VH-VL binders against q9umr5. Designs and how they scored, part 86

Target 1, 268 residues: q9umr5
Amino acid sequence: SYKPVIVVHGLFDSSYSFRHLLEYINETHPGTVVTVLDLFDGRESLRPLWEQVQGFREAVVPIMAKAPQGVHLICYSQGGLVCRALLSVMDDHNVDSFISLSSPQMGQYGDTDYLKWLFPTSMRSNLYRICYSPWGQEFSICNYWHDPHHDDLYLNASSFLALINGERDHPNATVWRKNFLRVGHLVLIGGPDDGVITPWQSSFFGFYDANETVLEMEEQLVYLRDSFGLKTLLARGAIVRCPMAGISHTAWHSNRTLYETCIEPWLS

## First folded at step 5 (VH-VL)

Design c69 (framework fv_dargistotug)
Fold by ESMFold2-Fast, scan of step 5:
Structure c69 (fold): chain C 268 residues (1-268), chain A 123 residues (1-123), chain B 106 residues (1-106)
Amino acid sequence: as target 1 above (268 residues)
Amino acid sequence: QVQLVQSGSELKKPGASVKVSCKASGYTFTDYAMNWVRQAPGQGLEWMGWINTDTGNPTYAQGFTGRFVFSLDTSVSTAYLQISSLKAEDTAVYYCARNYRFGSPFYTYFDYWGQGTLVTVSS
Amino acid sequence: DIQLTQSPSFLSASVGDRVTITCRASQGIRSYLAWYQQKPGKAPKLLIYDASTLQSGVPSRFSGSGSGTEFTLTISSLQPEDFATYYCQQLDSYPTFGGGTKVEIK
């Protein structure tokens, strides 16, 4: 009776991270078929995002096909960007709720332990030299690196995020927008204590300007131009914003209060 | 029933200009970008660029800037290629071609093609 | 630009033969490669995209394989209507085509 739920994990992650989320769903919506996709796990999560989108697309097609009443997506961290692209490239998706758990929807610009592990001698101010090269664009993390001090390089070199956000033109932009707009609900979740997603408001389509002042979604050119449908979705009442303090990046999928407040209401 | 129908062949002298049309039917014109591909006699295929059919913004491949102009008229679902200051080396069949309806990082495959327009530039 | 080199440039084969055409890219393009068939006097027709996915309506005797820098188009049992020139195309960056392989049926 409940729509199936498809879960997409994040960077250096796997399906095992979602065991608590599955328990919560089973308790509140018994009988829900939950599929946590075991693709691009661990180090494979560093593969280019378009490659991940292709693999996840192949996995979700049969799940969506057997659920004519629709499915829900729960997409964590980097996985939220994969799901953004899935909704745009699939002419036939039947996603009702797209639940984005602390995903850098406008990009990432922060010194995190993940970046220090990958590029130990680089500061966030210098990472643009690596990420906006052809070599750097072969790594998922660089596909959504958004340096607000080098926005020209981001717009020209980002092979993924700038295209999906409609910040750089693409031959499929109009059909991607049309496909994305078929989503029932866009549920955005994030918070100030995440500690990884920088700025944390990126999870709500806010981002830094050139002075590192955060501008919210409604002030973004992407929203104002309605590049992929955010303004249309908001006008339709389809965007849900659920910020919560006190939750670190690795805890979004294992906090019961977060689940009850931000996720459970959208799992029909 | 997607169709792309191009205008007829043109014979022009060096220095003249030509405007080739490509009329689309069977789908929503503004949902898909339109590409232009050229093929000189006995030669292979050469991508010239594309135009966003929703915004009208063109993108040109290197070698096709300046004399080549992509435009459109959405009211009649038609894309245009204009070549100014024609040279003998512009002699070719010019194809319009539609982008395929799913994701790629840069550009996509061409799922439907016009029949081609032969432009001959000779004295 | 990414260069695509096709080999052979020309081949002659009999009906029923298995024919193989190779496309090599000057740099890695993952699976972002398509194959087209062009018959004399006609526009190209999309056969295969994403290196190995067959376009709807294309006979199953056509198949594609490969990733990275080396790709192959195979026709398992050549038919008279397969007389054509075949082109590979990459889309990892601005589109470029291979030089073409002309297939002549003997």
Scores: ipSAE 0.303, ipTM 0.707, lowest interface PAE 5.5, mean pLDDT 90
Fold by OpenDDE, second read of step 6:
Structure c69 (fold): chain C 268 residues (1-268), chain A 123 residues (1-123), chain B 106 residues (1-106)
Amino acid sequence: as target 1 above (268 residues)
Amino acid sequence: QVQLVQSGSELKKPGASVKVSCKASGYTFTDYAMNWVRQAPGQGLEWMGWINTDTGNPTYAQGFTGRFVFSLDTSVSTAYLQISSLKAEDTAVYYCARNYRFGSPFYTYFDYWGQGTLVTVSS
Amino acid sequence: DIQLTQSPSFLSASVGDRVTITCRASQGIRSYLAWYQQKPGKAPKLLIYDASTLQSGVPSRFSGSGSGTEFTLTISSLQPEDFATYYCQQLDSYPTFGGGTKVEIK
């Protein structure tokens, strides 16, 4: 039998967005129990990410409890950050594969349609004024806004990303690292034609430096300091990178080739 | 099995220093942060700050900077609170408390507490 | 800092009574609230976390509810061992405690 699969959606999504993924899983792994968590759908996905983490935690705990052999997580876009945080706060999770599907794991710094919708009068270079304010942090997008030109503001004001990354000291950093390291495999999926995740390398924990040069995961301080376990996971062969070109952001969960190449191998 | 055992009561004069210890057992000491909480006689609980047991980095709450120092001896799973230049208003019971595994992104609730250490400052 | 206001400060009740304690936050703290019980000369004891989750080993007569800015601790049927002072604690930011509610015997 196959381990249960739990799916967490992204910004402005719902369970309906994953109908193709469910079809693919059912076809290739018949009998798999797949649960797409229908929480914080639509506009509710703008709620603070920690609030979402709490809600999703309540939902996954019973599923994990009924699956002593472990479960797989497929987490799309913003959902990938929710899942990473979830795995950080849970000291008893049993996640075998954590599949991060085109998630801004290292943050977002791009003036995309998602941001324009929320902040129509704001430019990318000025969003820090909003996102790093107390009320800005009440929106999920701002929770992982990562302005490379205002690193001090990011480190001090980010109430989510900076914390789960261990970039700002907090009482839970060591425990969260330990918890996250319980994951069997971290599967990172993304690509250059995404069009939303900016930079697209964020899906692989790459990100801009102060000159907006994209550095790889291994060049990031969070990796070098192993602040939440990336270095450790890589060393044990637990990180899988699966880049794919020609896929737009809204197609990652619906592309059959992507599924067969990057997702299916980790559903066991 | 988890226990936090603090040092005994202290009687000090104004201007003196005191060092309270909190010895942890029953769990991996460096996996959890240690918090300090003050309670003046007949008063409520006041969070003083916390220390990262992994890095040794202390964070002090507002009003507890300067005269208050958090430190560790990880070899014996012990956290310390030192108060210098003691004042009469420092008279209180001081607690060490461990964070719980769940909670907010900033802090977790305190699932285990030391028994408390009474520090009395009197001339 | 986030301020927590507990009410009432003092509560007289009898064994078997239903007791309700309120904790109000100066701003929204979602569900990041804990409740502690403290008896004289003893350290606080965790009762409830995440606003409504009962800590292991705590009797089921204790319950918590609320979100945002208003929270409630309820003891469905007060027992002799429940006479104590109760504190709420917010963990949305730097930890702060309510002023406490002393439950004493009528």
Scores: ipSAE 0.009, ipTM 0.495, lowest interface PAE 9.2, mean pLDDT 92

Design c70 (framework fv_dargistotug)
Fold by ESMFold2-Fast, scan of step 5:
Structure c70 (fold): chain C 268 residues (1-268), chain A 123 residues (1-123), chain B 106 residues (1-106)
Amino acid sequence: as target 1 above (268 residues)
Amino acid sequence: QVQLVQSGSELKKPGASVKVSCKASGYTFTDYAMNWVRQAPGQGLEWMGWINTDTGNPTYAQGFTGRFVFSLDTSVSTAYLQISSLKAEDTAVYYCARNYRFGSPWFTYFDYWGQGTLVTVSS
Amino acid sequence: DIQLTQSPSFLSASVGDRVTITCRASQGIRSYLAWYQQKPGKAPKLLIYDASTLQSGVPSRFSGSGSGTEFTLTISSLQPEDFATYYCQQLDSYPTFGGGTKVEIK
């Protein structure tokens, strides 16, 4: 039988967004137990990411315990960062495939409808004033705000992303790396027509330099220093990159061609 | 089975140096950071800093830079605290403590503690 | 840095009593607070982490509650082995401890 699948949603989202994904899984892998976690839905998705990690951890522990052969994670948008932290903080996770659906793995730096809803008069160029404050770090979106023009502030003030990426040291960095490296496959999915994740290459661990030129994963210090295991995973053949054009941010979980190409092969 | 065993008490004169050891057993030494916590006689607990056991990089709390040095020897799973130019106000019990991995995203709780080393500085 | 204030600093109690100790943070620390027990001449022992989660092996008479800036440790029925000093500790930034609450026998 197939390993269970755990689904973690994104910002301002809920389990309803995954109805098509569940249909696809049932068609290709009938009998798969799929659990879409109904935690931090809608507005509650704005809670600090470490709070979300704690809540999702409590939910996934019994699911993983019931599946000694392993589980798969499908984590969408902001949910991909939650899953990154879960894999690092859990000494005993048994995740085979971690499938990241258009998640800002190196952070976000873009003017989007989500930003305008939260901060209607703010531009991406001045959001650092809010996000890199103690108050700002109480909001999930600020936990992965990565302003390439204020990298020193990001490194000092980011309470989440800088730590899980190993960009700032932490007492648990070594064990977090060891735990993360237990993952069987890291499947990265994203594309240029997403329209929300900025730069879209953040879904593949690429990001802006100080001139807003995108540097890919292999040029990042995080990769070069192997801070949390990306270089080791790539050398092991465990990283899968599946870019696809023509897909908007809210369509990653409802596109059949994407599912068949990028997700289905990794659901054993 | 996890155990942190510290060196014995020390009586030193002002201006001397002391080196306290903390030997870990029952786990992989380099998987957990080691912290140092001080407790002056009749006083509360004061966090001094931590050392990354994989890289050897120390981080000191404000007030514990200069005379205080954290180091380690991974071949014997031992962390060290060295205090130079000892002063009477350094009289305290010094504890090593291991990071606990659950719950705290910025820094972890201290799940295992050494028994403490009393350092007395008197003329 | 974050300052933790414990009250009371001293508490006199009898076996069987309900004991309550409060810890107040100078700024919000969510639930990133731990409680430790220290007996005379011994190292501290972790009782509670994440404000309310009981450490494995710790008796169920110990409980923690609170979030943000106000936290409470409760011992529902004090036992002879519970006479000790109790410390809170925050982990929302570099660790700081409260001043301690000494629970003495009446």
Scores: ipSAE 0.244, ipTM 0.666, lowest interface PAE 5.4, mean pLDDT 90
Fold by OpenDDE, second read of step 6:
Structure c70 (fold): chain C 268 residues (1-268), chain A 123 residues (1-123), chain B 106 residues (1-106)
Amino acid sequence: as target 1 above (268 residues)
Amino acid sequence: QVQLVQSGSELKKPGASVKVSCKASGYTFTDYAMNWVRQAPGQGLEWMGWINTDTGNPTYAQGFTGRFVFSLDTSVSTAYLQISSLKAEDTAVYYCARNYRFGSPWFTYFDYWGQGTLVTVSS
Amino acid sequence: DIQLTQSPSFLSASVGDRVTITCRASQGIRSYLAWYQQKPGKAPKLLIYDASTLQSGVPSRFSGSGSGTEFTLTISSLQPEDFATYYCQQLDSYPTFGGGTKVEIK
């Protein structure tokens, strides 16, 4: 019997987007109980991420309870951050594989269509003025906006990413690290042709330095300090990196080759 | 089972220093942040700051910088509050309080408290 | 800092009375509010967190409600042991407490 799979969608998304993924899972792992959580769909995905984390937690707790052998999480785009936070706050989760599907795990710093319609008058270089305000932090996108040119503002104003990263010290940092480390495997998926996640290496915890040079995971302070367990996970062989070219952001959950190469192996 | 036991009352003169201890038991000390809360006689509660019991990193609330120092001795699961250059206005009961594991993402409620330590500063 | 204003500061009531205490925040704090009970010479005791969640071991006669900027602690039927000072606390930012409400015997 296969472990249950829980799917968390991304920004402006819904369960419908995962119909192909469901098909692939059903075909390759028949009998798998797959639950695509229809929470915070569409514009509701703009709600603060911590609110979303709470909602998704309420939904996954019963599923996990019925699956003592463990579950797999497939979390797409913004959903990947939700899931990471979820695993950080849950001291009793039983997640075997956490599959981060093209998620801005280290944040977002780029003008995309997703941001343009929400902030039509804002450019990448000026979005910090909005996002790092109390008002801005009421929007999910701002919760993981990571301006490399305004690091101080990021560290002080980011109410989500900076916290789950342990970049800003908080009373739960130690416990969150401990909780996150309960995961069996962290599967990081993304690629250079994504077109939305910026930089695309963010899906692998890479990100810009102050000169907008992309540094890898191992060069990040969060890794070096092991602030939320990346270094520990890597040392344990628990991190899987699966980059793939030629896949646009909206196709990660629908590409058969991607599924077979990067997702299926971890749905045992 | 969880207990926070603080040191006894202190009587100090202005300009002196005091160090209050808070010994934790019944749980993993380094898993929960420790807070300090002040209560002047007949007054309300005032959050002073917190200390990361794992890293030892202290954070002080506004108004509690400089003369106030949070520290740890993890080997004995103890948190300390040191106040230097004591003033009459420092007369208060000082509480250590453990973070509740649930709450806001960045701050938590206080589920267990020490019994409090009265520090009296008088000439 | 977020300021919390409790009302009333003093409340006289009798055993069996329904008691209501209000806590107002200077800005929206979502549901990040707790209520504490403090008896003379004792440390505060957590009663309610997240605005409405009852702490384990706390009698069901205690309840909390509210969100945003206005919150309420209710004691459905005041018991002799409930005469104390009650504090609200917010955690939307650096923790701050209300001024307290002393519930006294009428």
Scores: ipSAE 0.616, ipTM 0.833, lowest interface PAE 0.8, mean pLDDT 94

Design c71 (framework fv_dargistotug)
Fold by ESMFold2-Fast, scan of step 5:
Structure c71 (fold): chain C 268 residues (1-268), chain A 123 residues (1-123), chain B 106 residues (1-106)
Amino acid sequence: as target 1 above (268 residues)
Amino acid sequence: QVQLVQSGSELKKPGASVKVSCKASGYTFTDYAMNWVRQAPGQGLEWMGWINTDTGNPTYAQGFTGRFVFSLDTSVSTAYLQISSLKAEDTAVYYCARNYRFGSPWYSYFDYWGQGTLVTVSS
Amino acid sequence: DIQLTQSPSFLSASVGDRVTITCRASQGIRSYLAWYQQKPGKAPKLLIYDASTLQSGVPSRFSGSGSGTEFTLTISSLQPEDFATYYCQQLDSYPTFGGGTKVEIK
């Protein structure tokens, strides 16, 4: 039968957002056990990402233990970063497909409604003053704030993203890379009409240089150094890129065409 | 089984240099970071820093930059601590210790330790 | 950096006694604390990690508790081999150790 699916939600989100996704899975893969994790819902999604990783890790351990054939992860938006860290910190994960649904894998640098809720008077150019402080790093969104004009501050102050991307060294980096490399498939999904993830290519490990010109994954230092295994995964044929235009940030988990094209093929 | 075996004790004059070795066996050397911890006579434990055993990149705690150099030779699964321009205050037992990786995403605790190398700096 | 204060700095106890050692952190560290045992002339040995998880091979008479800023190590029935110095260590950031608690024979 089908491998179980574990779903991890995003910022200011909850399991409710995935009701259409569950319907699609049931239609195409009837009998699949789907667990949408109800942890760090709503405002609790603002808690530091390492705290979220610890909580989600505790929740997924028994699910993975019950499925010796393996599991699939579907991780939306901020949840994709949680799943990145989860795969790195678990020495015994049995994840086959990691489906990253419009997640800012190289970070975020954009003024969005979510940021304006928290910091209404701040422009994206000034948010580094808040995010790269000790206080700012207590908020999940600041854990993946990546200001391309203050890369030195990002590398020094980011307590989460710079570490899991291997942009700043960490005692656990080599084992994190080894653990992450056990994933069967890394399925990257995103698109130009998302409207929240900035640059949208962050969902595909692309990001701004100092002039705000987007450089794709293969031009990133983390890829060239193979810091956490992207180059190895690509060489193995394990990275799937599935860009789709016309989909806004809150619609990735409720678009049937997107599901059939980008998600369904990877839910063995 | 996991073992960390360190070089023997050293007696040095102020201004000299010393190089302590720590040979690992019983596991894949590059899978775990190596830490250095010192203990001055009659004092407690003081973390000095760690080295990434895959990349060779060291990280030093405050107070251990400059005169202290962490290095390694992966072909023989050995980590090294070199102290230059030795001072009397450097007199201590120096331990290498393996970073424990299971169950913690932060800076880890140390599951295996070398037996220690006494470095005495006296005139 | 995070400071750890251990109390008492030393205590005298007899075989069979219940011994408690406390470790207080200068700021919240959740449960990111470990305990080590060090015998004279020997390297430290890991006893407990994540505040309360016993390391494999460590006798069940050892237990840890606490979270945030207050932590305790308890030895329920002291044995002759338990006379040693005990250290706490935080792993929330760059590692720091407490000053140690020496447990001596009464």
Scores: ipSAE 0.303, ipTM 0.700, lowest interface PAE 5.1, mean pLDDT 90
Fold by OpenDDE, second read of step 6:
Structure c71 (fold): chain C 268 residues (1-268), chain A 123 residues (1-123), chain B 106 residues (1-106)
Amino acid sequence: as target 1 above (268 residues)
Amino acid sequence: QVQLVQSGSELKKPGASVKVSCKASGYTFTDYAMNWVRQAPGQGLEWMGWINTDTGNPTYAQGFTGRFVFSLDTSVSTAYLQISSLKAEDTAVYYCARNYRFGSPWYSYFDYWGQGTLVTVSS
Amino acid sequence: DIQLTQSPSFLSASVGDRVTITCRASQGIRSYLAWYQQKPGKAPKLLIYDASTLQSGVPSRFSGSGSGTEFTLTISSLQPEDFATYYCQQLDSYPTFGGGTKVEIK
């Protein structure tokens, strides 16, 4: 009766992190087939995001094929970017709700524990030297590093975010936009107390300008130019924004109130 | 079914211009980028650049700026290469080739090629 | 630009021989490498992409291997129709081709 739910985890994550979410879904929507994809777990989540997209695509294709009525995607943190790219490259996906759970959709620019672990000697202001190199782009984190002070480097070196955003011209931009627009609803979830996603507004496609002033989605060039369909989706009423305070990054998938308020309504 | 058919050979004098056409069929023209590749006599393949068949935006490789212009007529699924101020060193076979990739890098292998167009520049 | 160096430039072989062509990149290109075959007066033909994936319709005697900076094209048993020039191409960034390897009859 309920559409299947596919869950994609985040950086240094695994399916185990979603045990509470599974419980909530089972409780509120009994009978729902939930698949938490156990791919690229732990350190393997550092693999290039396009590699991850391919792996997850292979996993979701059979699930989608068996669910002609459609499926829902819940994609957490880095997983949200993977899912967005996935929906961009799939011309035949049947995703009803794409739930982006605290994902750096517009990129990351901040010193977090995740980055310090990987780049202990690097600071936010200098990470561009690493991330925008061919070597750096072999790491998932660098695939969505978005340095507002080095926009040219970002646009030229980002092998993932700049492409799925349509910020850099590429042969597939139009097709990816078309594919992404197949989604029924884009549910954007995040909040100011996240502590990892920086700025937290990135979860809502907000981001820093050159002065590190956070601009909203509607002020972003990707929106203004509708490079991958945000403007179109918004116009269609297909974008849902669900901000919530008081939730740390590692709690988005485990908070019951968050689930009831921001996730459950879209699991029909 | 997929075909790229190029215009015939050209003989030009130095300083003249030439326009090579590449007509695509058997697929959605705007879904694939069109690349141009040059091959001088007895030499290897040289990528000249590509054009976005949807937006019409061209990207030129280093060394192919200025005198080289990529253009489209999407109504007839045709890409064009124009070379102005022709030089003797422009003598080569020019190929169009499509590519398409789902993912990064945004460049993909060239799975279909035109038959090539020989442009000879001689006084 | 990424430079590709093919070796050897020329290769003499006989029908039935095992032939190996090498392509080296000036920097890591992961597996984004393709191989093409070109016969005189003809357009290049795609043989292998993503370093090791055989293009549809290409005989199984062709194979590709490698990653990073070193790649190889192998013809397990050279056939008369295989005498041609072979090019590697990297697609990690702006496409570039190797200098080519001409396989000729011994």
Scores: ipSAE 0.012, ipTM 0.495, lowest interface PAE 8.5, mean pLDDT 92

Design c72 (framework fv_dargistotug)
Fold by ESMFold2-Fast, scan of step 5:
Structure c72 (fold): chain C 268 residues (1-268), chain A 123 residues (1-123), chain B 106 residues (1-106)
Amino acid sequence: as target 1 above (268 residues)
Amino acid sequence: QVQLVQSGSELKKPGASVKVSCKASGYTFTDYAMNWVRQAPGQGLEWMGWINTDTGNPTYAQGFTGRFVFSLDTSVSTAYLQISSLKAEDTAVYYCARNYRFGSPWYGYFDYWGQGTLVTVSS
Amino acid sequence: DIQLTQSPSFLSASVGDRVTITCRASQGIRSYLAWYQQKPGKAPKLLIYDASTLQSGVPSRFSGSGSGTEFTLTISSLQPEDFATYYCQQLDSYPTFGGGTKVEIK
């Protein structure tokens, strides 16, 4: 009766992190087939995002083929960027609700323990030297590093985020936009107490300008130019914004109130 | 079904200009980028650049600056390559080729090609 | 630019032979490599993309393998229509082609 749900995890994460989410779905939508993809777990989540997109694509194709009525995606943190790319590269996806759970949709510009583990002597102000190199772009974190003080380097060197956001031109841009626009609902979730995603408004397509002032989605060039379809989706009534305070980065998939408010209504 | 049909061969004198056309049919022209590839007589393939068929924005490979211009006319589903100030070294077959749809930053392979246009530059 | 070196540049073979052509990249290109066939006076035709995926309509005697910096194109049993020049192409950055391998009748 309910459409199947596909779950994509985040950085240094695995399918185990979603046990509470699965409990909530089972309680409110019993009988839902939920597949938590256990690809690129743990350290393998550091693989380049285009490699992850390819692997997840191969995994979701048979699930979508078995569900002609459509599927829902729940994509957490870095996984939300994987799902952005999946919706763009798949000519035949049948995704109804794409639920983006605290994902850095416009990029990341903030110090985290993950970055310190990988680049222990780097601060956010200096990380652009590593991330915008060919070596750095072999790490998933650097694929969405977006230094607002070096936007020219971001646009030139980002091998992933600048392309899927249409911020730099790509031969596939028009097809990616048409494919992405087939999504039924884009459900954006995030909040000020996340503590990892910086700025937290990146989960809602907001981001820093050169003065580190956050500009919201409607002020972004990617929205104004409709580079990958955000303006079209918003005009269609297909974008849902669900911010919630009081939730830390690792708690988005285990908070019942968040689930009932932001996720449950979009699982048909 | 999908076809890219190029204009006929050209014989030009040094210093002249030439405009090669590539007319697409059998698909939505603006859904796929168009590439240009050169092949000098007896030589291999050399990528010249691509043009975004939706926006008209061209990107040129290093070495194809100044004299080479990519353009298009979406109303007739046609891409153009213009070469100005022709030199003997420009003698080659010029191909247009459609960019394949998937996947990473530079993964788009050339799935359909025009038949080629021979441009001969001689005095 | 990423350079692609093909070997051999030329080979003579008979119908029914197994033919192997190699392509080496100057740096790692993952699996972003394609193979094209060009017959005299004709445009190139895409045979294989993503190092090992056959394009629709390409005979199964063609296969590709490799990743990173070393790739091979194999024709398991050469047919008369396979006498052509073969080119590898990388797409890990702006496209470049190998120098080509001409396969001639022995």
Scores: ipSAE 0.010, ipTM 0.602, lowest interface PAE 8.8, mean pLDDT 90

